# VHH binders against F-box/kelch-repeat protein At1g67480: the designs that were tried, part 4

Target 1, 376 residues: F-box/kelch-repeat protein At1g67480, of Arabidopsis thaliana (Mouse-ear cress) (q9cag8)
Amino acid sequence: MQAFALSGKKRIVNHGMCFSKGNLDLGSRLSENFMDDPLIPGLPDDVAKQCLALVPRARFPSMGSVCKKWRFVVQSKEFITVRRLAGMLEEWLYVLTMNAGGKDNRWEVMDCLGQKLSSLPPMPGPAKTGFKVVVVDGKLLVIAGCCMINGSLVASADVYQYDTCLNSWSRLADLEVARYDFACAEVNGHVYVVGGHGVDGESLSSAEVYDPETCTWTFIESLRRPRWGCFASAFNGKLYVMGGRSNFTIGNSKLLDVYNTQCGSWHGSKNGLTMVTAHVEVGKKLFCIDWKNHRKMSVFNAEDETWEVVALPLSGSSRAGFQFGKLSGKLLLFSSQEETGQCTLLYDPDASPGTQWKTSEIKLSGSCVCSVTITA

## First folded at step 4 (VHH)

Design a32 (from s5 with E57Y; framework vhh_surovatamig_d1)
Fold by ESMFold2-Fast, scan of step 4:
Structure a32 (fold): chain B 376 residues (1-376), chain A 121 residues (1-121)
Amino acid sequence: as target 1 above (376 residues)
Amino acid sequence: EVQLVESGGGLVQPGGSLRLSCAASGFTFSTYWMSWVRQAPGKGLEWVATISQSGSYKDYVDSVKGRFTISRDNAKKSLYLQMNSLRAEDTAVYYCARESYFGSGTYLDYRGQGTLVTVSS
């Protein structure tokens, strides 16, 4: 069995925070000061953390502004564990919406009941497309993508992180290889990026993994064949990569490439999908909307690697744009048809047959670009 | 402003041939994957064929494999669909479409007004 190990193994004091070379010394000095004082005078730190865990999530930015010690606590993945044990975890839906003019993209936040909260501060950096979003350790990452510069598509390696406790954006370590239209998923606390288009628009077979503890990207074994426009999902410590195309592949590939994170190797099968417009993981299942059959969902069961088809309760014109979200173990389908405007459907996979689809009260203020759920 | 203009549709008998053309403007044509999609009367959109940026990769829906050929001319900013051995079931409005990727998959961000192909005896 091959052991997989990342170089360095040094822990960053503020997990998920990457310091520039000049700021590492400052971070070390600040952490030394933390160690000298209790979180709450008169209480052991374990008891203090239990008390802080009872604070509603909406108050985390205020809580983090009290002092450096409390900021460090609410930023830590340990705090998520303490909140889970206290039964205080809150699931919020983050949706990137675009207005009708396509110029104003904004992140909007909703609680577990679909009630609108405040928008995020604007994302830093230039406007990009073909980027991917992922959640790791309660943090939102926006990875790579491309932009148009002087009439050319320019691939980016930039990575940005949104921290819900600080309500702020920061820049993480860049990818080793700039890419867009790649596959991305979180597996066991690590973020994997696979394939895509590179700097010259070439199809990529390279893959990288991000470790939030070390704040570093490391190459993993490359795909057998380059592919772009592919998508990924994670089940049982494995990364499933489906779809997409390559300049060297004849016909759309139903190839499924599976990466085992324990032994660090890829294996392939022909039990994948060729083209999808949207996908989302709910429980042990992957829900996909086929581009060639936009009136149905293809559903993959990771436990037995079988596919089933679920009909969409389609209404309105065939010019529908579909995107998924998930909330409270249920699937959200965001629709942006020209005639009907914005509407949201809710799919409950655990409901009785024939009662799985319902209309949701959630109304987006624009077209859904992408969405994530963050539990903290 | 992105524009796609299809031409070449018409009435043809079963077993006949047609060549569809699409003229693209308002974007760098050579950097995009392109597709042909069709809509038969009373039915939804069906993907027909796709071509990569350089033309090195091509893919087709199973029902047209061996009969249809997709091609492009990047210098002329044009996309083509050569349709041979036409069947009554190929009757549809054919759309030229630009492929884009955003988030997790392929979507068509622009399509033309379409060109009608009627296969009838």
Scores: ipSAE 0.000, ipTM 0.306, lowest interface PAE 11.9, mean pLDDT 79

Design a33 (from s5 with T31D E57D; framework vhh_surovatamig_d1)
Fold by ESMFold2-Fast, scan of step 4:
Structure a33 (fold): chain B 376 residues (1-376), chain A 121 residues (1-121)
Amino acid sequence: as target 1 above (376 residues)
Amino acid sequence: EVQLVESGGGLVQPGGSLRLSCAASGFTFSDYWMSWVRQAPGKGLEWVATISQSGSDKDYVDSVKGRFTISRDNAKKSLYLQMNSLRAEDTAVYYCARESYFGSGTYLDYRGQGTLVTVSS
């Protein structure tokens, strides 16, 4: 992946949906108006929300344009709950692709059948690398990263949110510590960021958690050792941090740092991986492609903390670019090989042995940088 | 203050050899995977070779396997590329690059100013 230069940035006037009373008078007036006006004339609001929940997801931006009350409804996590109860939830795949020249980063959107839907508006702010993406409360967060300033990489603390229901970006509270190449995962509705490189390029041991209810980042217990280039996955209320490098190691560490979100403490073991090219969580398993061996997946079972190896059905050169996605409980492997070009494989962990791999109809416009699935 | 300074480029006949050097400063060189990348006239950047922190793991693009050798000296904070059996298609500006691991992948976060290699009959 290529580093990006600092480009012209647009100021985001809205600090996101998570803001404390910015103007007390405005807040009071909005509350009074919303209390007085029904969502749909002649219907109680609870019944009206159930009616709105039956509308296909692709029409949510149009619904949000009807009036401010409908806009607030469709972007709420309560609406996701209403749609779940109505059996109307839709799973969409969001893939960030980069052209061969590295000039055009674009989000592709696909439905649960792999049919292309739309592309997102460009991400706000300066072009960055080393950022992380995560989904919380049905929203896509793009966190931190770095940009080039005077020929040097400078860490960012910026956090942006994409609202899939409104097709719009907004800015959330900044990280307490600017960072890039850090580990990031969602655990029980909270977003954790761990380690990375800081403002002066130093290795970080600090960690923070984002609470969407309070719209704030809070420090948690730091790692025992600084760690950057690491990755994270979440299982059973715990955050698993693996891989990367530290100022205290000559080579990549097999150290597995596990954060227990209930008791707020770290536990270490050496049952991790040193370096992976790609990773994804599907069910109770973590699928990794080792940096060294691009023809095998290392699979971590979080229930018993054991590793297994699964062969990849790939031909051609040993050199390949890989990234994972997930859709409908299945793993997608996006591959960019010189011999085969762009291709997508589908892995069904529940299929019979020897029948788990199939070719996918999904064809990306470029190399996959990252992907997320969002259900709304 | 991260700096990478390449040297050793020049004009060479097909079948000839060159050794490129890269002097690193402003960071703990032994903590990073390092790469050589090149850019031929009118083309995009092409990855050529990579080497792990200790030098135990090495990888090459298929077109240079058996001809190029990547190595490093952590005590001297230096990266090297020995290029043998050079071909006209190897003509490019060669850059020393530092690799950063970015979650599920890697990317180049710093590169030097480059050194020109011209292979001409």
Scores: ipSAE 0.000, ipTM 0.226, lowest interface PAE 14.2, mean pLDDT 78

Design a34 (from s5 with T50Y; framework vhh_surovatamig_d1)
Fold by ESMFold2-Fast, scan of step 4:
Structure a34 (fold): chain B 376 residues (1-376), chain A 121 residues (1-121)
Amino acid sequence: as target 1 above (376 residues)
Amino acid sequence: EVQLVESGGGLVQPGGSLRLSCAASGFTFSTYWMSWVRQAPGKGLEWVAYISQSGSEKDYVDSVKGRFTISRDNAKKSLYLQMNSLRAEDTAVYYCARESYFGSGTYLDYRGQGTLVTVSS
């Protein structure tokens, strides 16, 4: 391990929407004071919030621009609760697509029926690969990654946040260690990053956790061995890290590293999956596409930590590449743009045996890089 | 047709040196990460070293760090492994391998027939 990021060089303060704990406490008190005035003249605030909750989600940026009090309301966790109770929650799918040239990446947004709503404003910063995306506290985070400079991959530590209520990007605190091709998942409101490649291309064993309340990254216990090209999923307050390479493997490792967030310790087993090309979590299950078994999904059940297999309804001899989406408790499988005649597949895990698969009408503007689902 | 052909193996005394070569054909060599892997008698496959497309990134299994050097010549479509201070435990069949990446993982999609390295007196 290189300790370059810890060498004593001070980091540049990044511009962002996140504040220190002291500033958050001050902001919270100021927000409470603003609520002393009526949200809507002539109505009690509880009734006003119920009225605002009936507004379609697509209007949230407009509502947030009316005044600071309305902005505070639409950004609050309480507003999500009011919308839930009113039956007004909307689940939207956010898909990062890439055009045929690989240089025009765009976030597209779809509603719960798969109808295209909009595209996000362009993401700030240089174009990167090997980054990870995650949703925490209703916000979309795009973390780290690398870019090619003078024939070398340059690792990044920058973190960007998309605010669904403001329809805008902002910069959060940088990672302590720049990294790409690392594992990332949200566990109980915190974001974990593990492993990857660092600034000099070294394999990393370090791990960090982001706390949205303090807006800071903190190191956690490192892995016993460095690993890169791995992925993570979260179940029952634990972080499961699978795939990728360690120093002594010829390819993807079957090693499963599990971090217990309550006691702050790692344990390992060989009950992981190798050569994963796509993955998605639905409920208590992790669905994976294995490169060696591209006509089947390997499904991890977190309740009993067992694996099962689900056949893909593929025909012919063509090698198909897929990326997952998740919408309304169902899986979407987006086919490679190069595969002529293949449709987007829909898998419903709750459907009767033999009826789980159907064709989806969802169409992407380009090939799927990754996706997240946000409910508000 | 993707082909990887290793050469340079042989019998060498402990403390000696060997240079392995791998000739690649049937693909754009310069766009792929490459690895050397080995299999000792009675043991499984072990990754030894990897090198990025441009040669700017390299890594080695701990047991060979400081003794082995991986390099490539994209113009000649060749991969090399310089092995110094050889030990009896380095006895193995050495394979040249091509790395592939898509989705969230990496894997080795092609390897050659191998070249035998025997370190003994």
Scores: ipSAE 0.000, ipTM 0.220, lowest interface PAE 14.3, mean pLDDT 78

Design a35 (from s5 with T50E Q53Y; framework vhh_surovatamig_d1)
Fold by ESMFold2-Fast, scan of step 4:
Structure a35 (fold): chain B 376 residues (1-376), chain A 121 residues (1-121)
Amino acid sequence: as target 1 above (376 residues)
Amino acid sequence: EVQLVESGGGLVQPGGSLRLSCAASGFTFSTYWMSWVRQAPGKGLEWVAEISYSGSEKDYVDSVKGRFTISRDNAKKSLYLQMNSLRAEDTAVYYCARESYFGSGTYLDYRGQGTLVTVSS
């Protein structure tokens, strides 16, 4: 298994090299030298990029296989900008689904109309729980988590990246501190991880930020109080951390910890939620399904830091679970139950009053664990 | 193989008491928060109560506060729900459930087959 692990790691690392400021000098030098040749013979590179940008997103893995120069273009931040200017950006929903056994998990992909696309290649590494997913620069990151080894929970520091343009997984730099059940969000192109449980199951106050340009994790100022089972969202250069517990003997917290990325400091308030079963960010709003009261969504407006409540078309309260998806500025609510006749719900915040909730025809192959939307 | 097996359900008159038990296997019980959830006939699942790893922190849905008590025995890998002053509205299948924190926050990842509680005269 050691030879297989080393071989897979080499392939993943070659695909996951940092694009503009990688630690491996050879990779960056090769991409620079290849960019000296024209992308398309007879065309300036800026015109060639505009031509490539008009190709449907589903063709990007094939385009990336043509040559290293096209691969470099397709996976670049610049290409997303060119596609935006051309009006060609496509939003795809990526949903991690799990069967009843908890062993077979797979990433399902859907277009903006909810039509099923090809599934992702298998996720690298051992099966883990308590990991977090985030999107940065059009790439899906799967961060840390824990697994059972010899009857004990073992915290991981592993970070894996899925490149939607290449349809491939790569390994990134490990976290400085192995953790699970932590908060994670992207703020202005950087990925923040906060709190969680560490190697000995201890509650963590430490926090780290990932810079995709340097491919490194760096510690930031720690939380004043350790926190696990918490969640995070990002608005206007700030990281908002809510929910969770401080330790095994103290219950839920309404504390809202806000990190200002400009001044590098934490500020606290009591304007947060305790625990949630699902959360999703759309525009300047954070939509939460309260752990205790699944009959209502709590909606945070980051511009004025106020809360409002939106009723769910459900009776009673439930922790049996809903997970969010997000497509075209609309929210999807997926049931985590395999055998109830419960439909996926769709919420449109821009619809006329009384018409915001509808039934969606989107069907998953298993229970929704989490989801991300990737625009490219 | 994670398994949760409920027992102790049955027919009871309004105002009566009943104690539910849940036997856990296939995971390290003492490292998980645990919940009781219920499903009344023709209704969805409703969370009832939760308990911390050590049993020091407990929480309940408002309709059962003061009537129900959740407890656990980590050495026996067992979860309990003491139900007092039972009402017709408490009629449901009761499930033992394991809490997990992942991706979107807190959720229930496993539940047992359930035990039926019928409150009627």
Scores: ipSAE 0.000, ipTM 0.315, lowest interface PAE 11.1, mean pLDDT 79

Design a36 (from s5 with T31Y; framework vhh_surovatamig_d1)
Fold by ESMFold2-Fast, scan of step 4:
Structure a36 (fold): chain B 376 residues (1-376), chain A 121 residues (1-121)
Amino acid sequence: as target 1 above (376 residues)
Amino acid sequence: EVQLVESGGGLVQPGGSLRLSCAASGFTFSYYWMSWVRQAPGKGLEWVATISQSGSEKDYVDSVKGRFTISRDNAKKSLYLQMNSLRAEDTAVYYCARESYFGSGTYLDYRGQGTLVTVSS
């Protein structure tokens, strides 16, 4: 009882959920002694979970407000499994949009049909740029980045988590090294961050992995060469890191660094891309919009490490701000051009050549900063 | 309001030189990496050169290495591209661009109106 409030910054873990100073609730640990109470009076818990799984996802915040046991259920990885077996999983698209002033960022949410849902509550903490977003265990993480303070770029180590089932933000463990413009991807339930710019604006070679079970960041083997502006993707238990530049190189690089998560070692080649404005993975392929050539999409096949090129249907000489989304196994391309304005294109990789691109009915309220897809 | 205004373009003969200038306003110029990008007639946008905040780091597309030099003057809030040994294939509209860091990678968030460089006899 008296331990429901924790003083200090000690991390706690309960049933695979991580809590930091921003979400210190030891009541979940102590409620282990009361887990014998039924979820629904008169029903076994496994049957009760099946009944709760039939509720539409939009009701999960309300369900989590009923009691701590229901809150625990809707947050759990087990509940995603129960919903999958019931055929009730819902794929939602989360898009961070920026208005014309660049100061008012908001998360917009859409269902699998592209219908707009309610926006997320505001992110905690100061507004940052150069941060990365990733999904792990059905939760959205917003990692690190930088802000301008008194004329200087200040790198951050802050990590925030959005719980899609409770519609709430919390703070996780900070990175060991503050960084921005780094590579980030989820591999087999762990989050990897690689490279970027550090507190002195230096190019970083260090890399860290986040384990949601322990709520800790741990260093892994560093890159052979430091770089910032690099990007990452995950294929078959491996982390693929491409692109970027460094004051330790003569500029942009086609370096491809692959981290084997089982062996804990890096392997390098020169079969990567330099810099990209947008990237997304679908199946065994990585789709990239090259920073230099916005009229073409470069596609990497991770199985044979080959590249192919797909033309974009966009016209004009104006540079486009491109970002990807992924929905129902298809690519969304969010574009903002000076002459064309904002538009959304849909790319179906399974369609016949020449018919893969279509205009999407999805309309964003502002320019796309980034997007993630979460299934729960 | 972020503004980038290019100047210095014109008609030059092959082997000639031009110096492009870009005047920046509406933001703290010294905080940003800056780039020159170009678009040749009927072609896509091509990155040409990049310079770090302090001017210590510079990078170029292979076709202009040894011929073009990017520089900046943070006190004057100006970006420059010195172009030497110009070739017909350098004919393009040249844009001054600001580099930004958001979401899934780095990108150029603002570009000027451009300045035309024509290399012809």
Scores: ipSAE 0.000, ipTM 0.281, lowest interface PAE 12.8, mean pLDDT 79

Design a37 (from s5 with T31E S100R; framework vhh_surovatamig_d1)
Fold by ESMFold2-Fast, scan of step 4:
Structure a37 (fold): chain B 376 residues (1-376), chain A 121 residues (1-121)
Amino acid sequence: as target 1 above (376 residues)
Amino acid sequence: EVQLVESGGGLVQPGGSLRLSCAASGFTFSEYWMSWVRQAPGKGLEWVATISQSGSEKDYVDSVKGRFTISRDNAKKSLYLQMNSLRAEDTAVYYCARERYFGSGTYLDYRGQGTLVTVSS
């Protein structure tokens, strides 16, 4: 327990104060150093922010070009809160697609109705695989990964951020440990990275957390066993890590590692999944396509830690590539089959049994690498 | 160009053995995890076994564990699957496949033409 003084004494250094009087004259200096120009002339800043919050999201880049104060407001986490209170939040789907030949990756944006908007500018740095994407404070992060240099895989620690207001990429602090094929999720405004392969291809047990307010990565307690090719999901202040490979468990291990962000410790269980081709969380449920069972979706309920199986309405006669998206509380399944080509299915977990699956009109222009939903 | 060519399939009686081979070309074989995947008539693709880049790590689907052994020879750019104690349910076309982790999932980016294994009495 820490105790500190309950009563403070303010020391004021006044320019122009008379020693025989306790007068304070800081008016001109306070105006110059402590009073900012208003966001909108004639309005208090809190009311001005409420007015700005009513502007459609598509106009944010234009708003950010008006002046630096407006740009700062639109970029802020506080502005997302103001827009939520005003009922003006907009949910957009960001999908990273790869063209034939595998050398051009492009971010496409869709609104809540699935209508395509503009593409993002190209990601900086060399083309990478095994990277992870996450959204924190309304911003898209692309984390780490590897590239092929002179016939060898080279792990990266690079972290890039896309800001919708600036319509540009910037570089954030690098990871402490370069890694690829690791688990990544956002928990209560912080980004966690766990495991993967390191610089020499070694399996990692280390984990790191990113704080957007300090812009720093910090190590957290390591996993008890190294693992790579694992995936993560977040529920109620906890990080759930499943799947992948471990040097300590050769074979079909259902190891689930759960990190409690409040007490800072790992707990292990054996009710996870072994191999996964795709995963997404919607509400309090984690939806997975098991690699060994492409005709079924495994659904984890984080409230009671139980599993359910849901059949996929897909023909399984050829190799299928799967990736998930989420939009308006519903699941999107992006699939590419050699026989039927590309299709998108919509799953509504709240629909009555037997009516949960529908065909979506959303068609991707290439193979889906990953997707994220950004609400702002 | 990436090429994978399987061989060694055939007709075998229950309890018999077969060894499948896969010849790889067009990429640095030693830098990739490799898998064997199978597809029985009228069924979906099923993962069977995976092997790490160096061959130090191996994994199998439960139904073949203890019966099948995956191995590789990086110098020869070849992948193998030794299949023992074969059962009727092992009847399938077997594919050699290159494994990649991409985005949020694991997938097979290239596979060969396949080799048919029929287990029948």
Scores: ipSAE 0.000, ipTM 0.277, lowest interface PAE 10.9, mean pLDDT 78

Design a4 (from s5 with S100L; framework vhh_surovatamig_d1)
Fold by ESMFold2-Fast, scan of step 4:
Structure a4 (fold): chain B 376 residues (1-376), chain A 121 residues (1-121)
Amino acid sequence: as target 1 above (376 residues)
Amino acid sequence: EVQLVESGGGLVQPGGSLRLSCAASGFTFSTYWMSWVRQAPGKGLEWVATISQSGSEKDYVDSVKGRFTISRDNAKKSLYLQMNSLRAEDTAVYYCARELYFGSGTYLDYRGQGTLVTVSS
């Protein structure tokens, strides 16, 4: 379907642009050997996969270290399906935290109860800001961004993937256009990047989509107007792009650009938000914290494209910038301020009115930069 | 090292005017969006106004629209806030702040020491 819908030029993956050459070579050798060996001696492979699916997720790195064939199984999309059918899927929260100096970034991992698990290895490449994170096919992607060189921000096109089974990072194909402070979201197994600042700090209208199966980025129709500092959310096969500014004529605009991934076209309205410090999707709703109003969340309902406001349960002394986490269909609000005893808030959108807010015992080791939830 | 130094605060009567100034050093001032934020006694930090690199784009919190004007002089590496028709609720410490766009949001990565504005009869 995608070969028909996205018939544009495809990058040749044989030269290791999607995966390292070593990984491709290893995969070829493993495929040849697998025909001769059972996954578990004495069991058919289908039964063996069912047995492996019953193992807690925390054991996946250990399971992957047993042999090449088990490693291949736990990395597969099929294994997620087998675990879903067995009722064994686990939701983990990955939070990128930064120390007080802003120079040491680490990924913290928590289970569905908020219990801390092992940290990830450091992100590869130079330290960057303005990058985006997204989950596709159970993998964490860190896309693009910029670094400060000689007093100027230099845009990057680098894309990295974290594999929970390997507990390691690998480099994916670079973006066609280096960018930072762009909008990014996953829609139906594909990753979309839109706008941002380019190499010369120019505002971008270009957009690209990543196909994990072909390991290639392809341009899609550009935005009608360039924008940066914007953010994206995905609902019902559509990409919603909001917020941001332009150095041209748009300014700090309420422009909402919606991309229909099926027909490949943009449409726009003025029903968006301008300045947002944090956003997160839960179900069919997008929760946003406006920069100018730290005491309220603006909530977008994608079904009817309406906005509502939810007050934060903050005292007059709480300044609280927040970053979101999502766990078990609930929102975690991590305070970005060190000032005096600010706790993590928990918001349950499905709770009865007046009972939606609670405090959470979850504590981060640093300031929350961003978070993603991965189910496997 | 990045430094932002505010000045121009003081005691003023309701309906009066003040002009705040911010002197920037340690970075290329002309390449950054700049903001004014304030903190009233016993309240949280409130964004007041923002200005683009060239000064062509400006935005304000609704409560100050038509009363406050943000401006900048890139040659002098200075940011300004002209405050007219001041009200008691404008009483706050005003901070000059440098904006950084990161992830899906706008952050203030550096703030000055602040300048106190007291509106009292």
Scores: ipSAE 0.000, ipTM 0.264, lowest interface PAE 12.4, mean pLDDT 78

